# VH-VL binders against Protein BCP1 (BCP1): the designs that were tried, part 28

Target 1, 247 residues: Protein BCP1 (BCP1), of Saccharomyces cerevisiae (q06338)
Amino acid sequence: ENEEEQNGEEEIVNIDFDFFGGNPEVDFHALKNLLRQLFGPQESTRIQLSSLADLILGSPTTTIKTDGKESDPYCFLSFVDFKANHLSDYVKYLQKVDMRLSTFFKTMIDSGNKNCALVLSERLINMPPEVVPPLYKITLEDVATALGDDKHYDFYIIVTRKYEVNFDTDDDTDSGKRNKNKDERSKKRVKADEVDYFHEEDRFFEKYAKIHFESEAKKGVISSYMILDHEGLVKSIDELETEISTW
Short names: E, the ipSAE of ESMFold2; O, the ipSAE of OpenDDE; V2, 0.75 times the mean of E and O plus 0.25 times the DockQ between their complexes.

## First folded at step 16 (VH-VL; framework fv_cixutumumab)

Design q1 (from n4 with light chain H96E; at its last fold request DockQ between E and O 0.61; V2 from the best seeds 0.79)
Fold by OpenDDE, look of step 20:
Structure q1 (fold): chain C 247 residues (1-247), chain A 123 residues (1-123), chain B 108 residues (1-108)
Amino acid sequence: as target 1 above (247 residues)
Amino acid sequence: EVQLVQSGAEVKKPGSSVKVSCKASGGTFSNYAISWVRQAPGQGLEWMGVIIPIFGIANYAQKFQGRVTITADKSTSTAYMELSSLRSEDTAVYYCAREETKGYDSGSYMDVWGKGTTVTVSS
Amino acid sequence: SSELTQDPAVSVALGQTVRITCQGDSLRSYYATWYQQKPGQAPILVIYGENRRPSGIPDRFSGSSSGNTASLTITGAQAEDEADYYCNSRDSSGYELVFGGGTKLTVL
């Protein structure tokens, strides 16, 4: 709601964002909440979020906090090693989604020479996209340290979400008047509802994704799946950063 | 509308190899997964393998491991299935099909099929 | 490799309801996909997921699942429904696809 700027002295509240590594003792509960947000109510029931949170907290992960290191994170980015966690519940979930992912996973297991990270990222709605480029850069540095020798992953699997613009949530209330008239509910061709991004960075990830597919919309939310190579990921972040600089 | 156009019928001798092509039209080949399925005369459908063309990576049914090679040419939007050491039992119609999904609730399914390629192995 | 089993043949009277069942352990974990095939033609997708119909498939086709079984139901069978029906799913590993043996449906 664009509150009309009444001329009152808009107290500019400066919020400082600090970056921290994942802390299993502090971040677990907040991380689960962010994961619920990421996957939504339906997909969250298909994933053991606690186990996934444990995987994330055991992986190179960067969090953003505003109230010190002991506070709840408002944002996280994690790179979970696929090979190390190929038997995890999350991987099984992904495998069931699409044959492309399953085939990709099989190839990664069979091929000892390529590595893949499962990318999970979520932030509170009010977090500015300006934090995303440094978030990825910091986390990639942590990955390089974890892998050793300044190595990076060859591929990244990103799971994210989109939303349908103008999705009228109001249909749940019409419980009452079963009036009988079978009028021909004209199949209102759901006009190709404009789809938009929850996360601006996803626009750039899609641009450079080698594979991209989406679920059908459920309650106005679309699950989006992408596979990027390292070059594609870097380019995506660079372009995002450039775009942000124009704001 | 996406269509898969397969190469013509083949007659091969035992011990030889056959390579069947599947060209995609009307869509973005880069995001597809292409499965190969065969059907011997009077028999059921048998899955052979799948390829992700954009990566050129394929997975095979265990039964065909080492004998089948699935490849793709992105520039021509064409997938290939090569079967070597042909036997009489390999006489079948070979289909390519596109794998698709609408998310977890749909799973993967083959929504577009080629018309099939008849391969006859005879001495 | 996880096998899917189907009855080789079933019959239904015109306008009646028939259920074709597929059984296999992998169906506990993965959805069955159903294909219709008529003689000399490529298979056609008729049901995917639990009960999803592609565009162009009549509403008389429906899918269901229970335990290690999946079923295709034709409510009000038509003459044109005479065909072979195949169930398909992932194997137990999830990496391979497997077909049932197929069911020949005769409409009487």
Scores: ipSAE 0.886, ipTM 0.944, lowest interface PAE 0.6, mean pLDDT 91
Fold by ESMFold2, look of step 16:
Structure q1 (fold): chain C 247 residues (1-247), chain A 123 residues (1-123), chain B 108 residues (1-108)
Amino acid sequence: as target 1 above (247 residues)
Amino acid sequence: EVQLVQSGAEVKKPGSSVKVSCKASGGTFSNYAISWVRQAPGQGLEWMGVIIPIFGIANYAQKFQGRVTITADKSTSTAYMELSSLRSEDTAVYYCAREETKGYDSGSYMDVWGKGTTVTVSS
Amino acid sequence: SSELTQDPAVSVALGQTVRITCQGDSLRSYYATWYQQKPGQAPILVIYGENRRPSGIPDRFSGSSSGNTASLTITGAQAEDEADYYCNSRDSSGYELVFGGGTKLTVL
């Protein structure tokens, strides 16, 4: 990105972040769009996004808006109950991805005393990571209220995405024809450490995840799947908040 | 490079139990799923069940429910399959295999196999 | 659970094309995975995710699917392709795995 150059040339805009619950009357279409962004063009064709948006609106959900409660959200976080929704299209999607997910889900279905949440979160690129710790704290309070008696889920299934740095389809100049040194471009394309995060919180989720696996890259995007227990989720958010304080 | 090393051949009497081990070397055992597959002489492959070692969570094929127990020891990177109340038709080669994925478009597949453990049930 | 049906045996002349089929209702919802097994050896993965080959599998191996049927195709069969071939997929619940009965391929 060229953010430093642009920041020196333009006055920063003050915006006010307001936190709301999910609003079934206004948020449905914006949530579908955020889900389309979260899963990307390939994976979003595998999921009935309307059905998933309805699940989100019926679950503990926090949105962030800048233009009042009737405007579209720029960010959301939701905890969707697995057991209540184990026959949903979204669970069928996850079940097909990997035996670790399907085996884990089978155990939750068969167990009378353990449950997990399907975690969904996305934000527009201009939303700062500083919103993430309060977003989780507020939404986890709503989870405790919904489950009663200050309860929480035993486990959390997180689906997110990562990207390849310097993916060649993002080069508008088509450097292959204008670059005499093709070997330098080839080295960049196969470099193993060229993967980075869309969501800073994922660095911490990965640290504490009990299970973590990834898809192959598709057009520079990698799907990432994680299972965390509650302690790991809380530690992840606490460490993110601490890291932010050093920025 | 990931390898699955299985325990040696076993000869058992009808009515007894057998416990086959599958030790992972290389990779990170805590992130695995391990399936067990058997093959009777001259017969096809049969899936028996799968375990997620980090959780100790297993799921079993309906045919083996009640007779098979699949466990794991994270500290030794070893999965185990125990089959009880053995009969002559349980004579087979027992394989362990690691389940893997490349995402939704690949689904799940068994990419690494042990060499198999021959179990013979004979009076 | 769900069953996958394969012909027990097929033959192909050296250098010719052969198709091994696998049928089952669960294949409408789940990919077939294909394994090759030679006598006295563990199975090896040859096709996953409909038509993906792991490293080391020759490009004469390909897969396809339509409706409730998956196919493994070997174009230009070689003597070394003589083996048993198994399809594998999820059952109708999606929580268990099932194998087809296997197909013995003979290269004439």
Scores: ipSAE 0.857, ipTM 0.932, lowest interface PAE 0.8, mean pLDDT 88
ESMFold2 (binder alone), look of step 16: mean pLDDT 89; pTM 0.932
OpenDDE, look of step 16: ipSAE 0.880; ipTM 0.940
ESMFold2, look of step 17: ipSAE 0.854; ipTM 0.931
ESMFold2 (binder alone), look of step 17: mean pLDDT 89; pTM 0.933
OpenDDE, look of step 17: ipSAE 0.820; ipTM 0.913
ESMFold2, look of step 20: ipSAE 0.855; ipTM 0.930
ESMFold2 (binder alone), look of step 20: mean pLDDT 89; pTM 0.930
ESMFold2, fold request of step 21: ipSAE 0.840, 0.831, 0.847; ipTM 0.922, 0.923, 0.929
ESMFold2 (binder alone), fold request of step 21: mean pLDDT 89, 89, 89; pTM 0.931, 0.929, 0.928
OpenDDE, fold request of step 21: ipSAE 0.859, 0.844, 0.844; ipTM 0.933, 0.927, 0.926

Design q2 (from n1 with light chain L97W; at its last look DockQ between E and O 0.79; V2 from the best seeds 0.83)
Fold by OpenDDE, look of step 16:
Structure q2 (fold): chain C 247 residues (1-247), chain A 123 residues (1-123), chain B 108 residues (1-108)
Amino acid sequence: as target 1 above (247 residues)
Amino acid sequence: EVQLVQSGAEVKKPGSSVKVSCKASGGTFSNYAISWVRQAPGQGLEWMGVIIPIFGIANYAQKFQGRVTITADKSTSTAYMELSSLRSEDTAVYYCAREETKGYDSGSYMDVWGKGTTVTVSS
Amino acid sequence: SSELTQDPAVSVALGQTVRITCQGDSLRSYYATWYQQKPGQAPILVIYGENKRPSGIPDRFSGSSSGNTASLTITGAQAEDEADYYCNSRDSSGYHWVFGGGTKLTVL
């Protein structure tokens, strides 16, 4: 709801962000909506989002809320164990995206010596990036507890989005006038549209990713896939935190 | 532009081994997967295996399991395919190819190929 | 092992349309990729995904899929299109690549 900025006295509303563990009874619907946002309208049709939401809520997950534990989350981060969920619909989806992921998964299953987390995270657009470092730190602590002996995952697979800057949505003007002569429209070399990040943390994840590949842009949105090791993930979060401190 | 440069032709005796190299130039080798495909004279294409060089992870076709080894050297951006216990039937042109993707709708595909390495197995 | 099958040979008259078909169970789950190969040359990617063309491939090449089949269509065949065409896909496990037997296209 675009509340109309009534020009009245700018009442400074203090919003507190609280961190909670995932709650299957409360968070399911909101989580599903955030997943729709994460994958977008097209990719969402290729994934069983309800099953994925259940998987997330059964995994180490941290949510951020502003109106108590019984409210809808505005943000979540989850680490889903790959080996425990290797037959899941989500893993099958990832296998279809790229052969590198498929080969990686096969090796993880066959070798048994390494483990991998599937990382899913999304937040409302108006959420400040300042919440991201504590979000990851808290969740990683939960993972260490869950795995026992302060263990961590060896690898992390991150799925995220990027966007093209200046993507002119104007093509919806269906105006009917078939004027004939537009033959010579010079193939304006679509200037490599400047790509930017929805999530600031993705800049740092990309920097430390062992593997990174992207989809083609669809309606100005690019799907981004990354594989990081644990060291890369930690460094990414640390650098993000440092950057935030300079703001 | 990414190019794959393969090693030269090889003549081998039955029972010996051959190692073919594939060097990538003009791109980031770290993000690539490299497949090996062979083609016997007058025959079709046959996939042998793939490697993800950054992890050193390889996967093989069942037919070649135990006889083929695919490796990579990240420092030189070079992939290797070694085939042991050579037979006359292994006489073929061996290709390396880069795998790429543009997302779910594109799947994976081999967009850059080496020129091939001819391996002849003769007594 | 998931196999892909192709007709060994097809012919087309110059300027006419030809369809090369690939069949296999794995095509129900995975896209077919098409490669063109001329004598003494490496294969060239011509179609991938859902009817996607690499840069430099003419518009006369198109791809389609239905059920357990995939097809490469050349609309307005040219003399230079005479070549072997191979379909490629993942096997049913999704872990391995498989090729069809190839189709020799003759342009008459």
Scores: ipSAE 0.885, ipTM 0.942, lowest interface PAE 0.6, mean pLDDT 92
Fold by ESMFold2, look of step 16:
Structure q2 (fold): chain C 247 residues (1-247), chain A 123 residues (1-123), chain B 108 residues (1-108)
Amino acid sequence: as target 1 above (247 residues)
Amino acid sequence: EVQLVQSGAEVKKPGSSVKVSCKASGGTFSNYAISWVRQAPGQGLEWMGVIIPIFGIANYAQKFQGRVTITADKSTSTAYMELSSLRSEDTAVYYCAREETKGYDSGSYMDVWGKGTTVTVSS
Amino acid sequence: SSELTQDPAVSVALGQTVRITCQGDSLRSYYATWYQQKPGQAPILVIYGENKRPSGIPDRFSGSSSGNTASLTITGAQAEDEADYYCNSRDSSGYHWVFGGGTKLTVL
């Protein structure tokens, strides 16, 4: 879950995480790589990741780095303004996924006083969920500054991914070597799949989402799409923080 | 699993309004998008508009803007389509349909349809 | 606004292959979806996402797309396939649905 220990050829290292703003001069390629991880191999081919990384670097963005401000980020969170970017490649991608997103976006465009943010966040596997509450709090302060003091977006569009857990995968490796075992095909046929989260915060976002839908699984990966209002976003982060305090 | 049950047939006079209901069962009504599609006798399918019930947000085909109102009641899992200033040309079967997606590869599509509500506009 | 154009009618001999075509510029950007409608019934989904079959639709139904044209193909047509077929996609704005005019399939 948090701080997975790695055996073998590596020593355990204490990692000191520092928070920085997005750095257009150094972060571009690392953000593209994190975006490729966030969307996975299928969705990454459908989004112009360079364009999206540029939008992120022009938006309220917080990165987490371990080796100073000139190093590559291990984690980021960004709030990209929808109205300012409604013709972007990323919005075209979202529009194609689902008519509910298209309908919601049209309403935002037509509104004089409501807007939403396109939320993008990803972290390397060794980043613990404990970074998430301060990450959101810091970045939302930057949003308030960008929009005007004490302002926030009315809604948030979150795209993330989940994965199928197949406990037979390890058994299949051993059983597949033999192929002489009693009816293991029939036994595997009745076993149910299980779904788990890459991002612990998504459990809470799903609880408060106004809209939540998912793709079919492709090679064990499920894309997940959510719309939250501001109250739901804040409650999600507060409840995550409370949960973390009991770990 | 999901089923859409529509209100019964209506006979209306020109210049009046009609309100057709569409009650959803199964799944989470608030997450649905519900489209309305009509079909005049001997004619093709014509999309009228869509609602996202949890937000109460509707979007209408340009042809019907100003005459159609699409609403939803979360407490009864029911969507409504009201068409005003009826003309004989509005005689049609009115369908509601739930929209679904399986992600980018599918886009959206209407996977569950009501059986339709016949509206006849005659004097 | 965009339009989806279909031939109004097509015939096929029992057991033969038929292709129903839908044309429109928005099909370059948005998937075609196909609905079957029998007299007195609501439409049912037969192809979504250009080429995918929902559960319960026979594998003799397939979809394809190239450029601004989408096609529904029925191989080995059966009597029960006699119906109207509608293509459906977004308009050029992406905010609205549009339907083609429909194609009446007659199985001889």
Scores: ipSAE 0.795, ipTM 0.899, lowest interface PAE 1.0, mean pLDDT 87
ESMFold2 (binder alone), look of step 16: mean pLDDT 90; pTM 0.936

Design q3 (from n4 with light chain E50N; at its last look DockQ between E and O 0.79; V2 from the best seeds 0.84)
Fold by OpenDDE, look of step 16:
Structure q3 (fold): chain C 247 residues (1-247), chain A 123 residues (1-123), chain B 108 residues (1-108)
Amino acid sequence: as target 1 above (247 residues)
Amino acid sequence: EVQLVQSGAEVKKPGSSVKVSCKASGGTFSNYAISWVRQAPGQGLEWMGVIIPIFGIANYAQKFQGRVTITADKSTSTAYMELSSLRSEDTAVYYCAREETKGYDSGSYMDVWGKGTTVTVSS
Amino acid sequence: SSELTQDPAVSVALGQTVRITCQGDSLRSYYATWYQQKPGQAPILVIYGNNRRPSGIPDRFSGSSSGNTASLTITGAQAEDEADYYCNSRDSSGYHLVFGGGTKLTVL
């Protein structure tokens, strides 16, 4: 129960967060919207989001809802099996992003002894990070059940986003006045734009990632790609949980 | 600035093996992918394979499959390319290069190259 | 194996524009990367991705793609641009890299 204290009228609205398994009949549309948010407007055009949503809903997935099981989810976490879905549109997309991912995928297919989950997670901006540790724990339990014998994945590929803190959105308007003094503005050392995380958990994932690389910033958003082993994932969640307890 | 320093020139006999090293400096070796490319005298560039050092995972061009082995030592930030059963046709300059990306729109590219290692195969 | 093809040689007059083209089926799916190589030197990255230039590469270099082709354009060729140019991309599988045969550019 999160009490959002809205500063205006003292009405304490209690919001209950409930955890549900993915429901293909209910969650599809909302999931696509969250995926669009996750990848952004440009990357979303490069991915078949409907196909990806179907893939997610066919995989171990946990959702968080506030208005019962028939409502739209505000958050989801999914572990998509790479080997079972190695021909999927999403895997092809990831393969195109970087040679490291492509090489990793190739070796996973060839060796056959290791397995990998494609991790997708997104939530509405106002969702508290406190929901993340239980979200991962619940989903990992589901994965263990699905794989049998309390097995887990060897590796996890996480796709997420970062943002530039001082990204001035205002530069789109002034197309007009070609004022001449273009010369002096060039030397402003683009202060290393302070980068921050949309998701707090990504701080910890990054810390334990075996591989981490980022895209260039586009409109203030940076795509972030990570490969973690199982130990790294678990440690990340544990440290996040510990950090949250100090808040 | 990231630099790749390669081992010195090699002269080998047919049927022997050669191992070329590529040491990275000035960056985080753990995140790198290292490609190997060769160039025979007066010929074009030929991709041989790539390695992800942090995992020790390598992928090879089909032409070199079974004859080339690419490895890495994380502790020394060094990648290795070993080519066996050498032939006169293997006489070439061998380059290591770092594969990098800036996202989907950039694709993968080799932005840092070693100076090359000349391997001569002669009877 | 998906091959990339280039013209072996092209010429351009000083200050003029030249286009070097690379053709291959994999270019429908993957970006071409372009490298410049001068005699006795390692290749240098000049264009990558969707018309991206590394730091230090002059603005006269640009890249384009259409269908199964990619092109490197030098607008206002300089004497120093005389070199071999190689296109590079992933093969059709996406797991391997492949080079074009290279194009020798002569500046007249």
Scores: ipSAE 0.874, ipTM 0.935, lowest interface PAE 0.6, mean pLDDT 91
Fold by ESMFold2, look of step 16:
Structure q3 (fold): chain C 247 residues (1-247), chain A 123 residues (1-123), chain B 108 residues (1-108)
Amino acid sequence: as target 1 above (247 residues)
Amino acid sequence: EVQLVQSGAEVKKPGSSVKVSCKASGGTFSNYAISWVRQAPGQGLEWMGVIIPIFGIANYAQKFQGRVTITADKSTSTAYMELSSLRSEDTAVYYCAREETKGYDSGSYMDVWGKGTTVTVSS
Amino acid sequence: SSELTQDPAVSVALGQTVRITCQGDSLRSYYATWYQQKPGQAPILVIYGNNRRPSGIPDRFSGSSSGNTASLTITGAQAEDEADYYCNSRDSSGYHLVFGGGTKLTVL
C-alpha cells in the first residue's frame, strides 16, 4: 500500500484494495505473520501458528491485497469450522483459557444440532476499518456456499486483543522518542486501566457478545475472547457500517 | 463485587430429589460460568459440573451424569443443581462457585464461592 | 480413585517450612490450582496458574509445578495455616475438573 503523511492543507488519497480468496500456494507465510501480530508475543508462543495458518487456508477466507493476487495480503478474515477441527492445537489453546470456552466446546462436540466457527481476522496497522463490513459480507457468502443451501454458523468464537493506552499529554520531554514508522510504535503508559481497540469492530462485537472475557494485561496487551450468535455478528457489522458512514 | 447466595439446609428421604439454588449478585450473570462442588462429611471436595447460564448448557462430571441436572434462570440471576434418587452417601455440603480466568497463563479457577448448602439424606 | 493424589496429612512446626504435593498425569498439560479450607467454611483460592497468588494471600504461600507434580509451599507456617489443602486441575480430557483428595496440615 502507498500512504503518505499529509502536508499542508487536505490531501485526498485513494487506496485501491483488491479482495481475494485464500491462496494455499502464496499466503501461508504472510498469514503466519498476521497471526503473530494478532496474538502478540505472549500468546503466539502458545499456539502452533503454522498449523493454524493451514486451517485458515482450508477454510472460507478472504484476503485483501494491493499488488495483485500473487502478493502478500495486508488483511484477512477466516471462518474455521469448529466441529471439523475440534482436536486442533488452536482449540486446545482456547480450551485451556477458561471453563466457559471448554464447556461451550464440549457441548458443541456432544450435540449435533448447532454449528460454530472459529473466527480469525487481522490487518496491518494502516488498513482502514472501512474494509471490515465488505470483508465480513463477502466471507459470510463463502461460508453459505461451503455449508450449502445458504446456511450460516450458529455461533462464532472471536479472539482479539486490546491494549493499554498511554494518556495523551503535551509533555515535550516524554514525547521526544516516538517513532512514526508503520511497523514500530512506542507507547507511554499513564494509567493501567485505560484500554483501546486494535480492531474497531470489536466495540460492536462486545456489545452483542453472549460471552466476553479478557486476560489480565501482559506488557500492555489484553487478550479478549468472545462468543457471539449469528444475529449478534450481523448486527455488529451493520452497526459498524452505519458508524463508518458518518466519518 | 460478585457474591453467591445459596439456599438453606435441606433434610431429605432416600429416593427423593433435592434442588439447591445459587443466586448471583454483582457483575453480569449472563457472562458467568458456575461450578457445583460437594463435600461429604469428613471427605474431600468433588466437582459435579458447570453451567454457562446465558446458553443454559452444562457439562457434568462422569460420576454424576444421569443423576444431576444443573440449570439457570437468567431473569433471577440464579443457578440450580438438582440431584435425584438420593441416598445416604449424598449427605454433603453443596457449594456453587464462579469460574474465572486471567488468561491462558492462569487457566481457570474458582474465585468466588457460596457458603454451601447442607443436604442431609436420612433414613 | 482421584486422578490427583495428595498425602492425607502432613505436620509442620510453627515457623517452619512445609511442602504439600499433588501428583497426576494431567498436571503435565494443565495448571494446578490450590484451595484452603478451614472447618465449617467454604474453600478459598490460595494459588492459581501453578504459582500465582491472588490478592490477600500472604507471601508465605507459593506454588510450583514440574512434570506431573505440583507443590504448595508454606514458609514460616503460622497457626492460622492449619487447614485442609486441595489441589485442583483438569482431567485428562481437559473438559472436566478434578480435585485431589486433600491434605490436612497440622501446625504443631
Scores: ipSAE 0.840, ipTM 0.928, lowest interface PAE 0.8, mean pLDDT 88
ESMFold2 (binder alone), look of step 16: mean pLDDT 90; pTM 0.934

